VHH binders against Putative inactive neutral ceramidase B (ASAH2B). Designs and how they scored, part 20

Target 1, 165 residues: Putative inactive neutral ceramidase B (ASAH2B), of Homo sapiens (Human) (p0c7u1)
Amino acid sequence: MRQHRQFMDRTHYLLTFSSSETLLRLLLRIVDRAPKGRTFGDVLQPAKPEYRVGEVAEVIFVGANPKNSVQNQTHQTFLTVEKYEATSTSWQIVCNDASWETRFYWHKGLLGLSNATVEWHIPDTAQPGIYRIRYFGHNRKQDILKPAVILSFEGTSPAFEVVTI
Below, E stands for the ipSAE of ESMFold2; O stands for the ipSAE of OpenDDE; V2 stands for 0.75 times the mean of E and O plus 0.25 times the DockQ between their complexes.

## First folded at step 19 (VHH; framework vhh_8k46_1)

Design B3 (at its last look DockQ between E and O 0.83; V2 from the best seeds 0.00; counts 0 for: pae E 2.04 > 2)
Fold by ESMFold2, look of step 19:
Structure B3 (fold): chain B 165 residues (1-165), chain A 120 residues (1-120)
Amino acid sequence: as target 1 above (165 residues)
Amino acid sequence: AVQLQASGGGFVQPGGSLRLSCAASGFTFSSYAMGWFRQAPGKEREFVSWISWSGRITFYADSVKGRFTISRDNSKNTVYLQMNSLRAEDTATYYCAAEDLYGSGKYDYWGQGTQVTVSS
């Protein structure tokens, strides 16, 4: 259980319904939504521009229910921490959600809204460099009278510097 | 419009030094990483050096490590390449480029270049 408690439900189920909206409200309880003007994987809170080894880098993304990824995994993990290699203009994975130094928390909001918080507990042995945090998820979308679909998405934090103490 | 204007090239004997400058305008320079590239006639463009937006993280091609130093001055919107112990194989047109590590993930802007010729 590296994931936050998935069975913890912060959504209040004691809601008042009008008869004309009952089906829509029930469907919204089982689907994922993004805030107005945002999309899944958007960065809500970037990491700080700079960290020292031993500090905790934190990024918050527009999230979706992590159970959606069980059937439709397209990647190895929910998150990666990546280090920039300027000579090849590429990013190399240095750890993922299987690593002891990472944490993944899913925070369920109201009516299908949620956040994903990713922490990287920067080890004392981390090389100085340019890093980023990526989040990989799947959102459940269902229009009324249509089949549900599971859609993949990803989020990428702005890059940040890690320096030695 | 975006401009990256490289200067400071010229003719120099082997073992000599040059300092290249690249003046930037038309974008937020301090939010971009900067790279230097070079291309000799008949060869592909190759990576030379790179510097992060803060100037604290740098990379160098193996062929130039210990001889070239990249730096930047964000108050002047300028990136520099100090080139020491120059060799004939350093002869090329040198280009500066700006990289957006948040957005496109690629070099968005390129300068026209400055010629460096190392000759006996």
Scores: ipSAE 0.471, ipTM 0.786, lowest interface PAE 2.0, mean pLDDT 84
Fold by OpenDDE, look of step 19:
Structure B3 (fold): chain B 165 residues (1-165), chain A 120 residues (1-120)
Amino acid sequence: as target 1 above (165 residues)
Amino acid sequence: AVQLQASGGGFVQPGGSLRLSCAASGFTFSSYAMGWFRQAPGKEREFVSWISWSGRITFYADSVKGRFTISRDNSKNTVYLQMNSLRAEDTATYYCAAEDLYGSGKYDYWGQGTQVTVSS
């Protein structure tokens, strides 16, 4: 994984220094959490149904701390941009987190909540087609009096069109 | 109930043309991509053409490129396959299918086939 692949929003760190949160973090050793009724990798904000070349596609996922991926490397990238191939009924990776065209932002929330934002800066040379954005992460789970466990998860955006005109 | 009703098949001479239609009901047609497939006797079902939910993106099998044109009218919940310059090897039962790339990413619904026979 490239170091420049992730951008962390530190503005939310300042909001998590409440005494209660500090105590919980101490007790739970900073456990990742998903919003109620959600799971890691869920799409919070899908991409628009259509983009033109030159525009920026954006998807927001339920995230987890990117540092967990250092301990568990099930995934080789934080994200992929994939293009649909109708003939083979398959998705082909056209970009990953090492691509110049992509951005990955991790936004830390309260009490272990966090979001992952993936941007794809659609190049002018992009081929018209159907695309999707995927997110790959690892969440830290810890039960009381048990060792922490790192689990892998995946998220997939709804598909969207890319057109030239 | 979900239905895909294909029509327009028939007998045609080589070099002739046919236009297939597939009328959809029972689901949100405009949210699905649509595909055409065909199966000749003794052969596996093969991909023919595909169109996105907006109709702006289309794909074709190499064997039909330049001869077939897929289109759709979302106001009529119908997908079409214009087949020109038909060949004997185009003889097959043609099937319409709806694909949810936005959600499941699979072909959720299939219609009954319509027979196309190209023969002199």
Scores: ipSAE 0.808, ipTM 0.914, lowest interface PAE 0.6, mean pLDDT 91
ESMFold2 (binder alone), look of step 19: mean pLDDT 86; pTM 0.856

Design B4 (from A2 with K107R; at its last look DockQ between E and O 0.69; V2 from the best seeds 0.72)
Fold by ESMFold2, look of step 19:
Structure B4 (fold): chain B 165 residues (1-165), chain A 121 residues (1-121)
Amino acid sequence: as target 1 above (165 residues)
Amino acid sequence: AVQLQASGGGFVQPGGSLRLSCAASGFTFSSYAMGWFRQAPGKEREFVSWISWSGRITFYADSVKGRFTISRDNSKNTVYLQMNSLRAEDTATYYCAAEDLYYGSGRYDYWGQGTQVTVSS
């Protein structure tokens, strides 16, 4: 009875604690979080300042589950590579995630954290110029006493140079 | 305090040449792209030329291609505009400006006071 009472007390405590931890883990599986002091789309690792054609430009962003973008039933781009046009102070899209020279990787972390890695395998035909990489995503957010919502966000890398020689 | 000081303007006959300079201070010059703009009386300010932070990428307005050459010397914090084969249409106040492309901005953060170029007989 002494062992039985101790077993019952510990079992009740463990079950209560285990259920709370399980619920927390399940809730975090369906929502996205950004690291403290950051927001979705923030650049964690910029591209190098300069590349030659044939090299790979890589940018890492604070990410969110890419399924959120598909589940809102929109045709949408996860990334663009853009070239600067100084005469009009504007950016022109030169390729996107449908292009064979781009790669998108999502790296799931713990408790709703994640990274999005974008690679641009710079083709030999790329024009010399100033380029940037942009990331477009959606995060799932749960507010108290409200249904979860899907929110859009974007990230923009610092510009980098591409040269042929 | 950030300062861009443009100089080298003056009076030139058609077909002549001038070299503009823009000396920078108060910011990290080698991290900024640089542009030249011009404005004639009664006209809006227009793009002339642009050079990347390293100097390797340049752009020119169609009206000046082949006649003007932009360059920079990061050790002297200075951007230049060599203007050859000058025409009456080139008469304007010329401004240099610095652009931060770290965030992909098209915003020019700093502007010089300008230097007058007058092409006339």
Scores: ipSAE 0.618, ipTM 0.851, lowest interface PAE 1.4, mean pLDDT 84
Fold by OpenDDE, look of step 19:
Structure B4 (fold): chain B 165 residues (1-165), chain A 121 residues (1-121)
Amino acid sequence: as target 1 above (165 residues)
Amino acid sequence: AVQLQASGGGFVQPGGSLRLSCAASGFTFSSYAMGWFRQAPGKEREFVSWISWSGRITFYADSVKGRFTISRDNSKNTVYLQMNSLRAEDTATYYCAAEDLYYGSGRYDYWGQGTQVTVSS
């Protein structure tokens, strides 16, 4: 968990909670929720299939409260940018959440829903290649009459190309 | 059914050239990266070259850099390997393979039958 935590918890709208929602939050404690048919780490908005150096790649994931990750250190970073190496058929990490080139935004929704946005400001010096963005998080689960559990999850974007021209 | 049909292999003298082709069918070719591999007798299969789905990104093994050129024509569902300045050590059975990197983790989903390349004086 790195320097870019200061960029978390960005909201695009003013949240107005009804009394019933407030009560529900109080009673159930804030539990992370994924949209119906989705799971944490799912990609809601993939990156474009192609970027040029100097552009900003963006991926939006089904997120969870980043505070959960403070309590659980399963993941050492909220995000990675990875480059494919064809010779070894492997993905190599080129950036993480401590990199100057990356941004992590957590957008809180209603009733435990949230999104995680990862930006990669592709440097001019980036090597042409195939890249992907990964998101690492923790969700809070609360079962009836059981203590809350923090679970780890991960998301991986579809791959995209980075070119110089 | 998925098919990768390689062709263009043959006998050539050292310093000669060959152009391999691999025709694909049965899957969305333009969504897959393509790779060429080769296997010499008694040796393990080795990576030769790779090309992204758009054709804009290419990779080569060090042993073939500057001599081989990979390309593709998505309208023809075909990937090519232009081999120049061939050497005896390039003698091998060459294989093309399709890789789903867009959604996949980097595994080659489909493999073609090999085409033999023999470089000998």
Scores: ipSAE 0.834, ipTM 0.925, lowest interface PAE 0.6, mean pLDDT 91
ESMFold2 (binder alone), look of step 19: mean pLDDT 84; pTM 0.839

Design B5 (from A2 with Y102W; at its last look DockQ between E and O 0.74; V2 from the best seeds 0.71)
Fold by ESMFold2, look of step 19:
Structure B5 (fold): chain B 165 residues (1-165), chain A 121 residues (1-121)
Amino acid sequence: as target 1 above (165 residues)
Amino acid sequence: AVQLQASGGGFVQPGGSLRLSCAASGFTFSSYAMGWFRQAPGKEREFVSWISWSGRITFYADSVKGRFTISRDNSKNTVYLQMNSLRAEDTATYYCAAEDLWYGSGKYDYWGQGTQVTVSS
């Protein structure tokens, strides 16, 4: 969607540039959509059941444009990596999207579809245990004759084991 | 039908040992984490031990750490609790439970009917 100016005809440039810019802006206003039979935050590809320290855990979710979280003006994270505590049947956050060992990638598809890929680059010092990856996003939805709304959603990966080498 | 059958309880003197077994049927045992819990008369049920689906990750309550060992044999659909150096306060009904961390809310989906352990002189 890079545009280049044409200088061979100033009149056609002005008309063409104006029309092309309008069309580009209309194309970029596509709301978020989930694939048929899926919802935002659904896991498209789970992590493997087991990793060793030093490996990369990867989960792919049905995603939405990350600008929606910024436009919602929240301070919430895009992702967490959580460790299971069996004594309390609870999960403890061990890192988030601000951590160096995590990566968040948004993959824009056609017609409002997108994926969010979350990677956890498991540090060599990670404690053995049971972990999961969560994704937090916002989708833009528009009903006919109403303003667009921003809705929050979350996805949670199946748990996986992290063991030492 | 899902079934968790705990066995191996009984009477033992303080300092003795017992081995509990919990045989599972009616679900994919190797996909579940397993826990042991205990409840003495008039008391709340409490966590004892936990083991991951592969058997490589374990947890123990502080009160049993170093004395109890959890293990599992996925080929026999069975989880075990080896209880050594037993004390009077270990007297309780012991329950096994199965937890699905793949799809579950982090609660135990299935519970056994329990086996009685009595530690007394």
Scores: ipSAE 0.562, ipTM 0.838, lowest interface PAE 1.6, mean pLDDT 84
Fold by OpenDDE, look of step 19:
Structure B5 (fold): chain B 165 residues (1-165), chain A 121 residues (1-121)
Amino acid sequence: as target 1 above (165 residues)
Amino acid sequence: AVQLQASGGGFVQPGGSLRLSCAASGFTFSSYAMGWFRQAPGKEREFVSWISWSGRITFYADSVKGRFTISRDNSKNTVYLQMNSLRAEDTATYYCAAEDLWYGSGKYDYWGQGTQVTVSS
């Protein structure tokens, strides 16, 4: 998990911030922000209602800077893929951010806005069923005359079907 | 008003067959997964079968696998339970229920009235 996080962090930082945005962050200490009317973890783009094995499920969430999660271990993973078990009416984790089948992309926007994209490359061996994707993050909040606070959040995609044919 | 109306129960001999139906109204049926449950006298309600909103995914309790078949017709807002090779232990009141898994935690939002199934020689 740690190695995967490092890779994501490196990839994110390689996505060059504009010099103006960097300076603004430095000067104004811009914190993570969710779009108006949204909150961190909200789904911006749900997965398709149905996938076949071998396809790639994708969900886009309202995100926050992944570096916040490095400093806060409330969540052990950035994402989970979960399968529904009808007999127990429960969701079982089948993948996390350390899985080979998953990808996590953080896309930085302007003025503290960002998106988190989770991909699940559905293996051919995946069992048919109902699945969902969850996103776990931390957002940096700054109140006036108060120290910055790191808050945890989570997002859950709508459920989708995975079929073999 | 939301309604789940189960029917098709009755008396049958061991080895016989019954087909239960559950007609839904008052909600978007095609958006819900459907489940069948049963409760025998003096026993807790138990899971029998489940079907996804599309009908493409089904689950069965081990006790009914190979004997029961769940299906649905979204055009009729109805879920079915074909019960074959019935046994005395299948005697119970059967209930259908609707589950919203889109954002739900796995709770069944709606329950129907039970239909009695009695398997006896």
Scores: ipSAE 0.837, ipTM 0.927, lowest interface PAE 0.5, mean pLDDT 91
ESMFold2 (binder alone), look of step 19: mean pLDDT 82; pTM 0.823

## First folded at step 20 (VHH; framework vhh_8k46_1)

Design C1 (from B2 with S105T; at its last fold request DockQ between E and O 0.68; V2 from the best seeds 0.72)
Fold by OpenDDE, look of step 20:
Structure C1 (fold): chain B 165 residues (1-165), chain A 121 residues (1-121)
Amino acid sequence: as target 1 above (165 residues)
Amino acid sequence: AVQLQASGGGFVQPGGSLRLSCAASGFTFSSYAMGWFRQAPGKEREFVSWISWSGRITFYADSVKGRFTISRDNSKNTVYLQMNSLRAEDTATYYCAAEDLYRGTGKYDYWGQGTQVTVSS
């Protein structure tokens, strides 16, 4: 159950499309695009290096339309908050998109661009440690005269510290 | 070239103390978490302690908790392991290692040469 997903479709800029772009969009279903030099799941805004319990950790990723993930169940969640275990050098999931502590926002841009924002409202009971936020999505790729392909991708934030007050 | 130079090992009696140092060079020390490991003869290498890049988060193996203290000085590119109340079972070669948690490889990227700690009466 994904109880706490919030999808915000915000268009910040209006651009006029050339006739060629309009035709291409007509011929091609709306495809997801990543900014030049970027790929889906890339971190656009990392979390702060340190948070205190009670604060909100936020990461912004290069995103794709969440609807793509509804039809493709490669990933069971849009996000995870993970805590590092030094003894085993592994990351343990402590929250997902069904957690009360997390928020997922999708911001639609222009020309297939979009951002995914993940918030972790760090509970007062959170244990001090090293954490990271991950994003799981699916992008729609469409080539001319080819069937659309849905591809899965993952993003991982840089690690950050959570400390007590 | 990346280097991790451990020092401070030696011979001590049970109940004694040692302070290990690991001096790092050749990489951005303040961006790495640091760990201490030890290996006794005939045994596998085991985790001892870990410290975050800022020094604010530390972890310890249960076997050393309350006796060992890990710390770091980023201005000196050095990580330390203060070992108190040493026991015979602490006898081992101690290694320091650097970990980049941003890459998420799940491994330590750099390892130093070992320093021998011998606890014996």
Scores: ipSAE 0.833, ipTM 0.926, lowest interface PAE 0.6, mean pLDDT 91
Fold by ESMFold2, fold request of step 23:
Structure C1 (fold): chain B 165 residues (1-165), chain A 121 residues (1-121)
Amino acid sequence: as target 1 above (165 residues)
Amino acid sequence: AVQLQASGGGFVQPGGSLRLSCAASGFTFSSYAMGWFRQAPGKEREFVSWISWSGRITFYADSVKGRFTISRDNSKNTVYLQMNSLRAEDTATYYCAAEDLYRGTGKYDYWGQGTQVTVSS
């Protein structure tokens, strides 16, 4: 994950609160939740419909703790940028989270909520075309007194145009 | 109801030209990419050309590059295919299709009935 920033787990000292409150806060610290009415990988903010080379495309997804993906080893990527090939009605990966032009930011919220922000710094050499950004993650689900389960999910942005100036 | 009505086909001699039109209704045309496909009897349908929702990005099959030009007019909900320097192998039924890439599916949601193009001496 060369382009992922290291995230620090900030913890409240839960031991300074009641036992029941401490247990709830601890569980919410280690599990992932999606906002009401949404699922992991949903697009919260789409990219703009068009960009010129040299601009930054940004998408915000309903996220989950990126440490879950490292521990699970599924895919071992957090994002792809894909270019449309109309001849075959298919998408081709042009870069991923290991590429120098992408950025991945995880923003931890309250009570297990979080956002994943994906940026693509469109290189001046990018070919004009139709692109999309995909996000791949894993959420941690745990019922009390049961082993944790790691579940995979993905999100896909609406497509956008990249043109030259 | 969604409709894609292709027209402008006909008979033409080799080296001639035709302009196909595909009029759309029943959906938000300006949000869809448009494609042209063709199929001769006994052959599989093949890609001809494609144009993005804004008209700024186009694709062509190698067999038609330099001879065919795709365009669209979003105010008229219509996509066009200008076909020049026609050859006998261009004889086929031509279909237009609409694809919603904003949802990111990569498949065509709607297809027209087609218009026949026949190139013969």
Scores: ipSAE 0.642, ipTM 0.857, lowest interface PAE 1.2, mean pLDDT 85
ESMFold2, look of step 20: ipSAE 0.641; ipTM 0.859
ESMFold2 (binder alone), look of step 20: mean pLDDT 82; pTM 0.816
ESMFold2, fold request of step 23: ipSAE 0.625, 0.641; ipTM 0.847, 0.851
ESMFold2 (binder alone), fold request of step 23: mean pLDDT 83, 83, 83; pTM 0.825, 0.827, 0.825
OpenDDE, fold request of step 23: ipSAE 0.820, 0.823, 0.825; ipTM 0.921, 0.920, 0.921

Design C2 (from B2 with R103K S105T K107R; at its last look DockQ between E and O 0.73; V2 from the best seeds 0.73)
Fold by ESMFold2, look of step 20:
Structure C2 (fold): chain B 165 residues (1-165), chain A 121 residues (1-121)
Amino acid sequence: as target 1 above (165 residues)
Amino acid sequence: AVQLQASGGGFVQPGGSLRLSCAASGFTFSSYAMGWFRQAPGKEREFVSWISWSGRITFYADSVKGRFTISRDNSKNTVYLQMNSLRAEDTATYYCAAEDLYKGTGRYDYWGQGTQVTVSS
């Protein structure tokens, strides 16, 4: 009855493996993932090195479902635009996602992947200077046999120049 | 082997002028912002001036505005500080430094050895 045992083992193996694939697909529909070799908040497309006032600066980050930030209610902003102050080697926030000149877009991909696109519509009155864009998000992580957790993350663009005409 | 070599210091009377140079090697100079700092004996190092990688954005400490001018020549990997109307309180060792703002750490990656400026009657 070794043959019976082997058939049951094969059947169990196939059903178990198929069930694991189904569970993985379900988990990937619920959770956020980063691309291989990347982490949440990594810059996928930096801003151009320079812009004139009136242009649109755009950065694309490895993203996560923005609903996770709403559910947490710990952090309400998705982005900041910051201006460099060289005298103190520091950055000061000049606008955020509540500002009229910013846009935030979330682009859901396959299998838990997503991108966050941040635009800054540079006002004609913007001061010349060095700027950067930051993105703040939360990813949902689910390990097998564990409850889901919500983890915070941030991304920071390379700096760019804003000049007048 | 990154090097920032500052030069052009010396002795000068009040009201005089000096031009500092800082020659860079071992990194991609045109990708870095450059700063000048100074430190007098017994005092904290202080910010003097800063220039962006393209040269179009500059900053100056209030104490030097209108007297000092920072510039750079990316073809020569060199940053300059033109110092006019020098005063006794400008006496210090002047250091150049390079900052990669992509990292966003709020600190300078490389520092020069400095050049002495002495302003005295």
Scores: ipSAE 0.627, ipTM 0.855, lowest interface PAE 1.3, mean pLDDT 85
Fold by OpenDDE, look of step 20:
Structure C2 (fold): chain B 165 residues (1-165), chain A 121 residues (1-121)
Amino acid sequence: as target 1 above (165 residues)
Amino acid sequence: AVQLQASGGGFVQPGGSLRLSCAASGFTFSSYAMGWFRQAPGKEREFVSWISWSGRITFYADSVKGRFTISRDNSKNTVYLQMNSLRAEDTATYYCAAEDLYKGTGRYDYWGQGTQVTVSS
């Protein structure tokens, strides 16, 4: 159950389309695109290197339309907050998109570009440690005269510290 | 070339203390977490302690908790392991290792040469 998933579709840019772009969009379903030199799941804005309990950790990823994930259940969640366990050198999931402590925002850009913002409202009860935020999505790829393909992708933030007050 | 040079090992009596040092070079030390491991003869290598890149987060094996203290000085590219109340069971070759948590591989990228710690009466 994804009880606390918050989707905010904010268009911050005016859509200006050339005639050629309009025709292409007419011929092709709206496809997701990543910025030049980037790929889906790439981190655009990392979390701060350190947070205190009670603060909000935020990561911005190269995103794709969340609707793609509704039809494709490759991933069970849009996001995870994970804590590092040094003894086992592994990451343990402590929150997902159903958690009260997390927020997921999708920001639609121009020409298929979009960002995904993940917030983790660090609870006062959070244990000090090393954490990271992951993003799971699906991008829609459409080639001319080819069927649309939905591809899964993952993003992982740099690790950050959580400390007590 | 990447190097991790461990030192400070030696012979001590039970209840004694040692301070291990691991000097790093050839990589951005402050970007890596550091770990200490040990291996006794005939046994597998085991985790001893871990410290984050900032030094603010530390972890310890249960067997050394309360007795060992890990610390680091990023200005000197060095990680330390203060070992107090040493026991015979602490006898082992101690290794320092560097971990890049941003890679998410779950492994240590660099390993140093071991320094021998022998606790015996």
Scores: ipSAE 0.829, ipTM 0.925, lowest interface PAE 0.6, mean pLDDT 91
ESMFold2 (binder alone), look of step 20: mean pLDDT 82; pTM 0.816

Design C3 (from B2 with A33S; at its last look DockQ between E and O 0.82; V2 from the best seeds 0.74)
Fold by ESMFold2, look of step 20:
Structure C3 (fold): chain B 165 residues (1-165), chain A 121 residues (1-121)
Amino acid sequence: as target 1 above (165 residues)
Amino acid sequence: AVQLQASGGGFVQPGGSLRLSCAASGFTFSSYSMGWFRQAPGKEREFVSWISWSGRITFYADSVKGRFTISRDNSKNTVYLQMNSLRAEDTATYYCAAEDLYRGSGKYDYWGQGTQVTVSS
């Protein structure tokens, strides 16, 4: 199995220093922010409660710049699709961001806001069951007079059913 | 107040059948998956069966596959367990439980008081 992922990087940043006010506004644009009342990884749009095989399950999370995950040099998994096993009360990973049927999109907003969209293109061969989508990210935080910090976060979608009919 | 009222237990000979019911109130039943568990005296509680909130996805413990059938009627807020070909080893108190997989808690939020099933010659 080969990794085929699609990223949309809507921004390219070049730091240009012309004034202290301009520099401050540029620095504020490189941090990650969550909307008021939300935190990173929160679900903004859940999956539908039910899908048939062949449909696309989509979840939208409060996101952060995916380059932050590369800077930590961890396993760099951005998403998993997991299937519920009720007999053991556990979740089993059935695919991840390296799988052909998943897509990850990052949509940069203004002033550090962003969304992460995860799609699972449900294969015709998928087993009927209960599934969820998880998102794994890192946000950049800059406090006054402190070095920047990269913090991990996770998001988990509500469970949904996959059926053949 | 949340209630899960299990009923339908009793005494039955080996090879017989019983149908358990679990009537729910005080929460949005159609948003919850439902499980049946059983506990014999001196033993740990064990998983029996599970059904998704829509009723379309089911799971069974290996020991009951092919003999037990779980179902639900969301219009009556009730989950059922049809138990056929009963054996002495099925003797236990049977409990229904409700789980909200929407929030990913991984735990059953509500438990019924149980109903006794006794399989004896």
Scores: ipSAE 0.591, ipTM 0.835, lowest interface PAE 1.5, mean pLDDT 84
Fold by OpenDDE, look of step 20:
Structure C3 (fold): chain B 165 residues (1-165), chain A 121 residues (1-121)
Amino acid sequence: as target 1 above (165 residues)
Amino acid sequence: AVQLQASGGGFVQPGGSLRLSCAASGFTFSSYSMGWFRQAPGKEREFVSWISWSGRITFYADSVKGRFTISRDNSKNTVYLQMNSLRAEDTATYYCAAEDLYRGSGKYDYWGQGTQVTVSS
């Protein structure tokens, strides 16, 4: 079971749509969009470079509607917290979206824009090390007179340190 | 040009100590984590120690824990490996390497030339 998922619909700005945009929206299902110059999974707000145990690490990604992932099981989780293993130069999953320590928030914007916020409530028992947060989603793409396509994407935060108090 | 220049190797008796240095240039040293590796003749290269970009996180191979200490001075663009209680099995060519964990490539981006450490009575 996936836990601690919260979907928040926050509209901060009201935009007027041109008639052409309205018609296009009528003809096309709501498609996910990334900000100009960005792609889905891009990091909008990285984690701090360092955290202490007991703190909350937060990363904000360019997101897409989580409902797209319900129908597409390319990814088994919306997020992972991963710890670096220097010996093997690999990343090991320590938490996912079913973990008690994680939170996933989807913030719906305008015109198909959205953000995904991942929180990791760093437990006191967390081992000091290098960590990162990853986001897994699906975006809905719709071209005129073409069937909608669901595409998978991934985001990866810059690494950050976790240290003891 | 990127350079990693290791030094400090030499001949020591068992139980002796050496301090290796690796001087970096040509990249933003403080953004990279650093590792030490070693390769003995006829053996594969093995991990020895690792230090995060800040110097606050360190890792060691089990074979060197308690004997080796990795450290860094970002103001000098240098990573160090203090090797105490050296053993014959520590004999190898030691290499320093740099990795950018932000890119998540899973590999070290830069490798230095090796410095020979020989532990023999």
Scores: ipSAE 0.844, ipTM 0.932, lowest interface PAE 0.5, mean pLDDT 91
ESMFold2 (binder alone), look of step 20: mean pLDDT 82; pTM 0.817

